# Ledger of designs, part 12: VH-VL binders against q91z69r481to671

Target 1, 191 residues: q91z69r481to671
Amino acid sequence: GRRNSHARHQDSGQVIPLIVESCIRFINLYGLQHQGIFRVSGSQVEVNDIKNSFERGENPLSDEQSNHDINSVAGVLKLYFRGLENPLFPKERFTDLISCIRIDNLYERALHIRKLLLTLPRSVLIVMRYLFAFLNHLSQYSDENMMDPYNLAICFGPTLMPVPEIQDQVSCQAHVNEIVKTIIIHHETIF
Key: E = the ipSAE of ESMFold2; O = the ipSAE of OpenDDE; V2 = 0.75 times the mean of E and O plus 0.25 times the DockQ between their complexes.

## First folded at step 3 (VH-VL)

Design a17 (framework fv_ifabotuzumab)
Fold by ESMFold2-Fast, scan of step 3:
Structure a17 (fold): chain C 191 residues (1-191), chain A 124 residues (1-124), chain B 107 residues (1-107)
Amino acid sequence: as target 1 above (191 residues)
Amino acid sequence: QVQLVQSGAEVKKPGASVKVSCKASGYTFTGYWMNWVRQAPGQGLEWMGDIYPGSGNTNYDEKFQGRVTMTRDTSISTAYMELSRLRSDDTAVYYCARDTYYDFWSGSYGMDVWGQGTTVTVSS
Amino acid sequence: DIQMTQSPSFLSASVGDRVTITCRASQGISDYLAWYQQKPEKAPKRLIYAASTLQSGVPSRFSGSGSGTEFTLTISSLQPEDFATYYCQQYNSYPWTFGQGTKLEIK
C-alpha cells in the first residue's frame, strides 16, 4: 500500500519525523550562519517540491542534494509544524502555558513550564526536545545569522503555539513569544 | 485601510540628534517588521534597519551602528527612529515602511506600505 | 554586503515602447528580490516581490523575471504614468540593499 513519512513513523513508534530530522540536519550542515534564517522566505516551488518528496517517503535532502536553498529548507520545517492537525503545543494547554509569564524568576518559570510539558505524550516531548535543542544551538550563531532566541521565538511562536481567536491577539502573541523564548534559552532545564 | 503617518520636517545642526515617528493604523502593528529607509537629495534608497514592534528587537546596517536607535510604543502603534551625532550628509528624506507578516512562506517580501517621508536637513 | 547594480542608470523611451531594466546581485540571492517605482517627491511603491510576483493593483504590463544573480523588470507598453525611477532591492541577507536606481524619462 500507501507509504509516506507519517506511516513509516507510526510503524516505528517513538521516532523523530524524517522531515524534521532531515531539515534540521541540513540546516546544521549549511545554514547556521545564514542571515535571517526562518525569517526570510524560500522559493514556494522548492518548498512544495521538498514537502511532496517527503510525503512520498523519499529524502530529498541527502548529501547529494546539497544544492537546495537554505531558506526553502527552513520554510519546509516551519510548514511541517504549522500543518500539524494538533499544534505541537496543544490548544488545551494554552492557558496554563501562558500563565507561566506571571512567574518573574526565569529559572522558576522554566521549572513550571517543564512541569506542564511533562503532562504531554512522550512522542510530543521527544520532538520538542529535538527542536528546542536545535533552536538553542542555532541562536548561538546570532552574531552571524542575526537570529537570537527572541527572533526565533517570533518565527516559531505562532506556528508552535497558536493564539486562540477568543483571546487578545496582541497581548497573547507577545506572551507566547516570551514563553517560547524561555524554552529556547532554558532548554537544558526544561527537557 | 493600512496607513503609516510620519512626523514633520526637522532642521538640525551638526552634532545634534533627531527622532522621527511613524504612526501605524489599519493593521496589527505588532505583527509586522517596520523598516527605516532614507534617501539623500537626488540619490537612491538606503536601508537603515528594521524593528519588530511585538518584541522591540532590531537589526541595523553597520554604517549606522552606534548612531541609530529604533524603538516603538505599542500602546499608540508608533515606531521611532533616532539618529544621533548628525552630519551634513545625513540630510535626507527618512521613510518608515512595513515589511511582510511572519508566515512560513513570506518571511520578508520587501516593503509593501510606506510612510509619506520626513525631511531632515542638517546644516550649520 | 550584497551589492545591487542596475542597468541602465538612465533610459529614454516613448509611450507604447517595451522597456527592460536589469538588476545584478554581487552574490546569489535566489528569488529574494523586489522592484519599486518612485515618482518625484513621493514615497516608493512596491511593484513586484519574489522576483516575479506582481503586487495587487499593479498593471499587468509590469513583469519581473530572473533568479540567482540576474533579474529583469519589463514594462511591455509604456504609459505616461510609468515615467519614474525604478529600484531593485534584495532581501536574501542583512543588510537589505537597493540598486542605484534607473530613471525612466520621456524621449
Scores: ipSAE 0.000, ipTM 0.464, lowest interface PAE 16.6, mean pLDDT 85

Design a18 (framework fv_ifabotuzumab; at its last look DockQ between E and O 0.05; V2 from the best seeds 0.00; counts 0 for: pae O 5.3 > 2, placed apart)
Fold by ESMFold2-Fast, scan of step 3:
Structure a18 (fold): chain C 191 residues (1-191), chain A 124 residues (1-124), chain B 107 residues (1-107)
Amino acid sequence: as target 1 above (191 residues)
Amino acid sequence: QVQLVQSGAEVKKPGASVKVSCKASGYTFTGYWMNWVRQAPGQGLEWMGDIYPGSGNTNYDEKFQGRVTMTRDTSISTAYMELSRLRSDDTAVYYCARDSYYDILTGYYGMDVWGQGTTVTVSS
Amino acid sequence: DIQMTQSPSFLSASVGDRVTITCRASQGISDYLAWYQQKPEKAPKRLIYAASTLQSGVPSRFSGSGSGTEFTLTISSLQPEDFATYYCQQYNSYPWTFGQGTKLEIK
């Protein structure tokens, strides 16, 4: 379930959730050159099959004899973060994070984001570091896969940092995407 | 209610540039990728690229890189496609078309709303 | 780039007929396929996405099937308004590519 996956994420401390680690490992092996990766949600049937397998405590991606659709594995990763009971970027920090866009100097912006993120639980920071290192690495293949840091930010922004209903959805979504892009590009400065 | 309205027909000489507009209404313009697709006379559909209007980020088919520029103006919910160094084989109807995505999954499912098309004729 | 090939390129049929159009991808594309209908002098209209999901408002006589490399669009009982050109489109990977089209006309 979503609650069970979220509880594992929070309670396991320094452990990366299996679904996150397995999907990222699979994409690193097979998906770095896939053009438009994360642009589609995945095949609904395959996404559900993979997700349900992980929820049963199985690892469907550990069997190297069975091929999985790369878009579906990518879709499972997005769906996992979207489905978290508490978003990866907490709603309580939303306004502070978005305000970082007012810092014109990108290095100073990255340092300010770092300062905000360091207030988060260590279990959250470990998953963020892992995810953003992956997204940064994937973006280095943008000449092959067409997914530069901004394309990835557009695909992941809504799932990682949902805009609260009290906020202006249109304006804030643009800011979320810009913040996520900054974290992808400057992940070594931030984490 | 959701609709895309494109600018009128253009006739150009080889070497010129053309800029086609696509005005969106009835939905959140900045929340959906906008595609550009062309169709030469008697031929099939050819994807040129897409733009995310919220940020201006673009992706182009390699065939058009260096000649195509996609932009938008969020204040008037309008997307633009400019094609430079026109050749006779650029004669086509040019369409803008909005991404479609399912509410519970964010991602592409094809193009559900299309502009009426803009005929561009390039004659030598 | 993924190449999409439709068969036949031209199809002649009568009202009431069951017609099937095939689309083949040069590599596996799972179910990342949409079907469009284009009437003369008009923009295309999406009929089907995810290979088999019918767009809201599209008549139930239209259906799609297939996965991987072979896909079909079926019209179970052809109506006069169905005479048009049909295109498949893959969205497995950039760049998006279309089949060459199948022109369906009156016998």
Scores: ipSAE 0.761, ipTM 0.885, lowest interface PAE 1.2, mean pLDDT 90
Fold by ESMFold2, look of step 4:
Structure a18 (fold): chain C 191 residues (1-191), chain A 124 residues (1-124), chain B 107 residues (1-107)
Amino acid sequence: as target 1 above (191 residues)
Amino acid sequence: QVQLVQSGAEVKKPGASVKVSCKASGYTFTGYWMNWVRQAPGQGLEWMGDIYPGSGNTNYDEKFQGRVTMTRDTSISTAYMELSRLRSDDTAVYYCARDSYYDILTGYYGMDVWGQGTTVTVSS
Amino acid sequence: DIQMTQSPSFLSASVGDRVTITCRASQGISDYLAWYQQKPEKAPKRLIYAASTLQSGVPSRFSGSGSGTEFTLTISSLQPEDFATYYCQQYNSYPWTFGQGTKLEIK
């Protein structure tokens, strides 16, 4: 037994992209203990090889005896979200999302974030829920992998919620990190 | 010019603490991880931990957990490393060193800019 | 933790020699390896990253190679200013770790 390379989510218009699901499954299986996962970009050669294989209709991560570099699989996942024409968190909601940092109570902040996100297409919310459930799960291994929600927000957050070009990219980054961290911690309340 | 300038040499007694500063200039301080690396006399390099100045998040080598604290003051672009309960074998040169990468999304490729080092001598 | 072991620990060589320093990782680290040069009483300087990518401004006589667990730094024709201590460093996973160093001295 090898696992089926096709996506397990088959609802019409709501399927998790195969590359996302495959990267997350691989990391869940082999990478939860990897110290500093997402901290580096991955090998450019291996990241490109994996990406190109998916573009050719293959799933290089489906083999049970796969020896892929965890940093490169993490890099493929980041590359996918970075390459979206429309970022996972829509740019038109950037200002509203960032304003939520002014809410001190984290549970109340999570409810406000939920309200903002409920206006998004259901297909986007399904991907968000899948991703953030994974990031939360990964963070539960922080004793081993050193990647708590704060570190994951720093390393993955800029990919998920890019600062709009008009804004000061680096000065806004702390706000992005805080919102992404809140979503990782409180994903069950939000989604 | 990207530059890291560290505080001056310190002489301490066992049991004391020391706080070394590292002032950054020529780049956006809050957008790059800052590492602390030490080197005992005649010995190799030892990574102690890092801090992301934009948020203050830290990661420490297990050997220093409970004794090291890394902080920063973003208003003056300065990182700090404090080591407590000093022992004679903490005598070393302490360096701050900035990460390198193309942008804040791509991660770590090693330490491209180093401070000049701060000598800390622990003696009775 | 990933242990990095350099060979040799000490090397005596003459100007003009080809010098090879090796670095071995206790587990696979892909190409997540940097090389540093350190002269006495100075901070280290990065020479190589991603195992083989030469830092800008570093002379072309320096080169790096390797992947996985074995890596080399090569100086094709040793110059007087190359006498220093050399360190490898892995960044595959936390904690970042260095080799113990290779001191290159003039014969």
Scores: ipSAE 0.456, ipTM 0.792, lowest interface PAE 3.2, mean pLDDT 87
Fold by OpenDDE, look of step 4:
Structure a18 (fold): chain C 191 residues (1-191), chain A 124 residues (1-124), chain B 107 residues (1-107)
Amino acid sequence: as target 1 above (191 residues)
Amino acid sequence: QVQLVQSGAEVKKPGASVKVSCKASGYTFTGYWMNWVRQAPGQGLEWMGDIYPGSGNTNYDEKFQGRVTMTRDTSISTAYMELSRLRSDDTAVYYCARDSYYDILTGYYGMDVWGQGTTVTVSS
Amino acid sequence: DIQMTQSPSFLSASVGDRVTITCRASQGISDYLAWYQQKPEKAPKRLIYAASTLQSGVPSRFSGSGSGTEFTLTISSLQPEDFATYYCQQYNSYPWTFGQGTKLEIK
C-alpha cells in the first residue's frame, strides 16, 4: 500500500489529540534510542504534572528544549490510552480480533485485522494509524532502544486492548500481544 | 551526523539501464522513507518515487512506472534507484533525499537531508 | 496530479530588500507544503515545511505562510547568500510535485 500522505487527517476533519501528538513528537526528538522506553516508569509526579498541564489546555512539551524525562513523557502517552472511557480497541471487537491469531500467514492476518478495524469509527482509526505508525518507527531503533515490535506489544497490549473480564486473562493476553505485534509490523497494510 | 552519499557519475547509451546508489549514515536507515528526485540541466526538480527501507514498500510517479525500480540493502544502509530503457531526456542529476521522521507521523512531509547528487548522461 | 505554480519565475532584488515568492496549488493541499533553496551545483536545502515551520538552522528572515491553495515564502531582508533558486513542493497527495522554481538574482 501507499504511504499515508494525510498523516494529520485533514480530509476527515479529525485531529489527533494534542497530548498524543505532543508526546509522540517529543519521543521522536529525544527518545527514539532510549533503552527500554515504555518499560521504565517515569516520575509519577512529573507524569501527573504533564497530564494536568494538557488538561488545562497547555502544551508542556512544545518547547524544543524541554527538560522532561523521556520515561515520564512515555508514561503520559500510555496513561492517556489507559484512561480512555472506551479502550482504543473496543471490547466488542475483541473476540474477532483474537480469532485472527489462527491465521498463520501474517500478511493475510493483517488483511483480516484491517477488515475488522475498518468497522470502527473514523476517529478511532485515525488515532490507531497515528500510534502504530509511531510504534513501527520506534521499533526500527530496536538495536538501540531494545524495543522490538513484540516488546512494544507487551507494553501497549494491555492498555490498548484490554482482555474482557469474562475471558481467560492469561491465554488471551498472549494473543493480544501477538495481534498488537502484527499491527505494529503491518501497520501500512492495515491502515 | 546524518549523511547521504551517492555513487559517481554515469554515462549511458539510449536503451541502457543505470543504477544509482545512496548510502546512508548517522541514522537508522530502515526507519525513514527515502525519496528519489531528479533535475534535468537547467530545469526544476522532479519527484520520481520513494521507498521505505524497513519494508521495501515503494511509491512511484506514474511517469516512471515500469522503468524505475527502487530497492535497498539494509545490511549496508544503501538505497538503489534503477532506471531502464534510458532516453536522452533522462539526462539529469539524480538525488536521494530522506524524509524526516516527523513528516511521517504528523504530515510535515519534506526532504530534510539530501545526497550530493549523481549525474547521469544519456547520449549516443 | 497536483500542479504547483510559482511566481515569479525570475526575480531581481537588492541586498536588504523584502522578497516574496508565491506558490499556487491546483487543488487544496492544506499546509502540506515545503520550501527549498538550491544554489548552483548543490543539492536543495529545505527551508520551511508545513507551510510555515522554519527548518532548524535557517535564519529567521525566512518565513512561510498560507494554506489551501496559495502559499508565500518571504525573505524580510535579503542577504547576499540568499541569491539562489527556490522551489515549493506539495506532499498532500502522491505523486509529490514541485513548483517550477523561482530564480532570485542580484539586481
Scores: ipSAE 0.021, ipTM 0.587, lowest interface PAE 5.3, mean pLDDT 89
ESMFold2 (binder alone), look of step 4: mean pLDDT 92; pTM 0.942

Design a19 (framework fv_ifabotuzumab)
Fold by ESMFold2-Fast, scan of step 3:
Structure a19 (fold): chain C 191 residues (1-191), chain A 124 residues (1-124), chain B 107 residues (1-107)
Amino acid sequence: as target 1 above (191 residues)
Amino acid sequence: QVQLVQSGAEVKKPGASVKVSCKASGYTFTGYWMNWVRQAPGQGLEWMGDIYPGSGNTNYDEKFQGRVTMTRDTSISTAYMELSRLRSDDTAVYYCAREGYYDILTGPYGMDVWGQGTTVTVSS
Amino acid sequence: DIQMTQSPSFLSASVGDRVTITCRASQGISDYLAWYQQKPEKAPKRLIYAASTLQSGVPSRFSGSGSGTEFTLTISSLQPEDFATYYCQQYNSYPWTFGQGTKLEIK
């Protein structure tokens, strides 16, 4: 029945996509100290080759393979999120999320963001929690990798929360970057 | 029209500091990284560092770390590069240059708009 | 630091010639490479980014190719306004580094 179908759907929604999990695992092993990671993305051809391998059901980043270019793996992660038919942060939530920029107190801003995000599907929240925990962890190595929470927000903001075409791209992008930065820093409060 | 206009030529003594300005117009100043690149007479281009004017976050070449400071004033859309403890081999033309669009595949794109350059001469 | 080596450092050519400038990186930089043109007493102008993508407004006689460590800038039919110094730049890893330049001079 409906109850069984609902339970199965919720269980499926809790799985982290292999491409996300594998890229993050690879970066945790080899990329935490890589200068400019995510700022310098993988080339289109290299990134697409790795992405296509995942689409074929293969894991090109398995323990038994030879090492890949760290920038290409970082690029695959970004391309995956950019390639989603529905952005990770849904376009219908854009105005609500951007309005949080008006909250000057960062902790209160985080709580308001949390309230908005908790209305999203569980499968989306699980991926968000996983990604932002990773980005927060990566930012702890900013003395070595030069990628603090703001630098990571610049790299991921346009991908995770694209500015609608009708909006002023540059001014709205600054707000997106600030919201994403807040989520990276306060991920423990938000998720 | 996108334009970067730099301050005028400077003559300094060894040990002094110089502060070069770069005024941006025709685009949203806080939305693009600004690079500083220098060129000694008859020599090639040398990257010094970059700054994101929206936050003030900077990245410096290790060679200049401890002598260079990059700042900005968002109220007048102006970036600054200050170089201290000047030596004769700091004599160069100093350029500010805007970074091209930031894309997930190949970003950054290098430097798409350049200032006219500021000649700094360091002599005893 | 990633070293960028350009060859040749100086090139003499005639209008109508096909000119090739090469750039070699000391480490793999994928396609994170830009090419610049600099005329005397002027700031550099970006010609190409992502190794092969032509900047809008740049004539189609300019083309870039290469990946990894070996890159080329080609001018298919040299024009008088093309006599300038050309630089490659990698943006794979900080610090950004430039080649030493290739001065293209009329024969």
Scores: ipSAE 0.000, ipTM 0.501, lowest interface PAE 14.4, mean pLDDT 85

Design a2 (framework fv_ifabotuzumab)
Fold by ESMFold2-Fast, scan of step 3:
Structure a2 (fold): chain C 191 residues (1-191), chain A 125 residues (1-125), chain B 107 residues (1-107)
Amino acid sequence: as target 1 above (191 residues)
Amino acid sequence: QVQLVQSGAEVKKPGASVKVSCKASGYTFTGYWMNWVRQAPGQGLEWMGDIYPGSGNTNYDEKFQGRVTMTRDTSISTAYMELSRLRSDDTAVYYCARDTEYYDFLTGSYGMDVWGQGTTVTVSS
Amino acid sequence: DIQMTQSPSFLSASVGDRVTITCRASQGISDYLAWYQQKPEKAPKRLIYAASTLQSGVPSRFSGSGSGTEFTLTISSLQPEDFATYYCQQYNSYPWTFGQGTKLEIK
């Protein structure tokens, strides 16, 4: 059987999934200065244990935050987005989003991206806003954590906006990473 | 009051398609998953799939994958279930049913709290 | 897929009796289980969700219990209007699956 692409909540899709909110909260508390966060792999056993706990309706991060490896918590967040049946950036918008690379002026590129994203469901936009605000904030600690917007885009790009199989994988991946980097940097303009 | 009103009975020949509608009222349509469940004469309940009207995201049971399409029109608070390449064993009552919400990243469900009255679809030669 | 098996498939009972219906899941589903009542030619009505939470407006004689793989629906004092078929449903993982149903007949 297939999983839900988005968690359901009261008032329906206007809230952040528990796993996303809990992982981001944990990283904000303990991981902002952690070198190589999202680039360095955590324990796959711990990643699976944490993810399975959330799948059982438990919050493994609520009482024992200090007991978990930060790289494992970061891995859970990435695995959640990778595991979505429908990617966070829908495949139907892929070509239009990638075409924004042709806009040389970064501010105008951000405005065009905003216009495209506004065609997406509000539930998707709410998750995007939350995630990209977090990634922007995390990147402000890049002097300590070594993860600037480019580094974060490389880590999240393939997960959030996978390149369709019919496309040129190499050139499109570079464009995906650049678009995601633009969204991280200009999140206040876009959302 | 919250209610779901479905379209009327349909009689189809094998190989045809049928599209059943489900009009929601009394709540925020885009805020709740909508399920489609069918029941063949004298048989139990069979889940077909669900759709989140706020986004159009769907989940289908593998048995119906490739034959079922679930859509919605948010301007008139109506969900649709279209089943193609009909066979005699598709004869059933088709229900739409609203899902309740649960704080759970995987399912987000408490089961189905409000049901439509059902639409009888008969497939015969 | 998670298989839901109900027991018994049918039962007869007298008004005032205590009736118990069981539902077993082929794998652990925590408390992600609902119970439905369906009367002839009518849509199902949810009685219980989260294994034990009673739906608003449902009489208190209905109760649910269990977790993991074994669940029970109990009617403490059977009434004539309780004639119906009862279904359990898991919503732990897609696809959602129902038990085969238990038909309750009043003697």
Scores: ipSAE 0.000, ipTM 0.452, lowest interface PAE 16.1, mean pLDDT 85

Design a20 (framework fv_ifabotuzumab)
Fold by ESMFold2-Fast, scan of step 3:
Structure a20 (fold): chain C 191 residues (1-191), chain A 124 residues (1-124), chain B 107 residues (1-107)
Amino acid sequence: as target 1 above (191 residues)
Amino acid sequence: QVQLVQSGAEVKKPGASVKVSCKASGYTFTGYWMNWVRQAPGQGLEWMGDIYPGSGNTNYDEKFQGRVTMTRDTSISTAYMELSRLRSDDTAVYYCARDQYYDLLTGDYGMDVWGQGTTVTVSS
Amino acid sequence: DIQMTQSPSFLSASVGDRVTITCRASQGISDYLAWYQQKPEKAPKRLIYAASTLQSGVPSRFSGSGSGTEFTLTISSLQPEDFATYYCQQYNSYPWTFGQGTKLEIK
């Protein structure tokens, strides 16, 4: 495998990458009521600077006196998942996951998604549980932040579960968004 | 200090059900997974399932599906494992054991704290 | 399911000996492996997690190594209190699975 500071943390038995944990912690402290979070782009310069800092083994968000744009921190989290060599939702599971859209009953759909996700490695599953617990919690503030589960699914779907090039991009993207929305809403049933 | 205390030994007849309790203290009960592991006399360890007390979400080994039910009561920091339709080969010591869910700071994963065990004997 | 196989199943050694127990996973589990020690009539005690990280309070004569599918637990200088059964356990994928155990008897 390729050299990577994030991979080193995972290899040492550390389960949640520092960049993921730090960004989520920052958003939980400062961003739950921020309108359009994850939808509004941050400063690309600041996003890149924060991500590069984490890649050097530094934590730019650990200083209580630091003053970072919340949209930039949110952008770092999205960029991290987008940049994974293997997407968080493996391409090998894409067709099975998307087929769950055929299940009309949302609770039964959640149970089928759960069965599929439980076949994944613990390292992937733990990151998913952490991320989706956060997204579910964030969506509970949608009256203030204007980001309901559907809006968050649109923002994260393409990043977490990219549509393979050989698939119908338009219809599959709609299905990805619906599956991700289901996972956010039914987080407690699935994880 | 972190501690898991289980209910006392049980003797049951075939076809009955048994419910074992595991009371947690010294940590945030809802922040850690609780595993149930059993061990038949002279045999190895067998994982039965786990529960996340914060949500009530459970994972069961398929061998126990339909016979095992794991629950918790967050008000008294107690986890429960109920096994129904008991057979003589369910005779075992049943353990609860804590597992980590969210903690990047320690890197401490796997079943780090175990209950003392509950002996369940199934006999005519 | 991931199958965990330990070798040997039984081991007899003298105080002061170096002993090695091997654990093999039927598929790659990275370093998501723990080692447990179980003394007669006691609950298991975790010795090692993340394949090689010693649990706080465990003597330094215990060490773990390996990644992927092959793992080892080593006791560098066996002591009388090390008489026990040792288990490996993978926590990479559900269901969690244990090796069959290695019973260590002191000669």
Scores: ipSAE 0.000, ipTM 0.464, lowest interface PAE 15.0, mean pLDDT 85

Design a21 (framework fv_ifabotuzumab)
Fold by ESMFold2-Fast, scan of step 3:
Structure a21 (fold): chain C 191 residues (1-191), chain A 123 residues (1-123), chain B 107 residues (1-107)
Amino acid sequence: as target 1 above (191 residues)
Amino acid sequence: QVQLVQSGAEVKKPGASVKVSCKASGYTFTGYWMNWVRQAPGQGLEWMGDIYPGSGNTNYDEKFQGRVTMTRDTSISTAYMELSRLRSDDTAVYYCARDYYDILTGSYGMDVWGQGTTVTVSS
Amino acid sequence: DIQMTQSPSFLSASVGDRVTITCRASQGISDYLAWYQQKPEKAPKRLIYAASTLQSGVPSRFSGSGSGTEFTLTISSLQPEDFATYYCQQYNSYPWTFGQGTKLEIK
């Protein structure tokens, strides 16, 4: 779908996409204690309806009279990142990012990841900072929601940092999940 | 093609522990959640917890927390469920069951089940 | 925890009958519901997921419907191999919970 002037303003390099901001806001208000959030994706019908609404420039999550299934809103957020033309973590950076798994000291690993991420466009970093601050916050409720940083990394890792087809899918997916977990836990060091 | 094969029947005394295995074949073991569900004689199904073999992360039902430990060995595509401090009411058939997980669609329940392992706690 | 309640717990029917089993959730679960069939001494088999989607290989006489808190499993024309115990299961939130089961017996 083509952008209108409002969507272009929202997509400026300093602004979080409406779909990302609205889904995260909704989850912060209603979903922090939802057990298994992001592990269970939403109803495909509701997920598609919400996503299509955002693509038309509407905000379906602003209606105070409407109750949306929290798993569907969580599913929209995952679907948004999977549907990006260029993944949030660019494929060109994949090998460099995965190599960070060899750094045993977690703080040093976080610093090296930060160095790699700082080479990315500012618009990408702003979205990453926003997303990972949210995931870190959500993980602080893991006693209630059962979604610790590892569980969240499993749900988001393949979506945010897809394994290139030329790589070993199984071993690399485990490394992706570990790297994403590190970013969630150490987001204040990295961003 | 997808198959889950569990270890054989066990007889244990109260206070002992039991460790049941579940060997997976025909799919990417590390890409799917593995659930453990038990069924006491003549009773319904009871969820115990799940494990993601790719990371080793576990979620347990509060009723079993402190007594259950779920682990896996990715080199042999095998999941394990160990239940300690056994009581007579732990007598049940224990099942492992794969939770189909797709990145977009999430969980859809348990599509492939092991044959079950009978655990009898007596005397 | 979300409590799942099935009705009836016991059902007697004849081959060719239309059979309906109901499952109620204590909280809204959208369509995050699966139905399982279990024959004596066998592991459960998933029949339906997402409330209404048939598992590959399951006969079309089985259908599921419902959303929110009330769900139904329907067998349009009962066959001899359908006599079994049926369970619903929610996967909306942890812990996963099952209904108590409905035993379908020959009349």
Scores: ipSAE 0.006, ipTM 0.630, lowest interface PAE 10.2, mean pLDDT 87

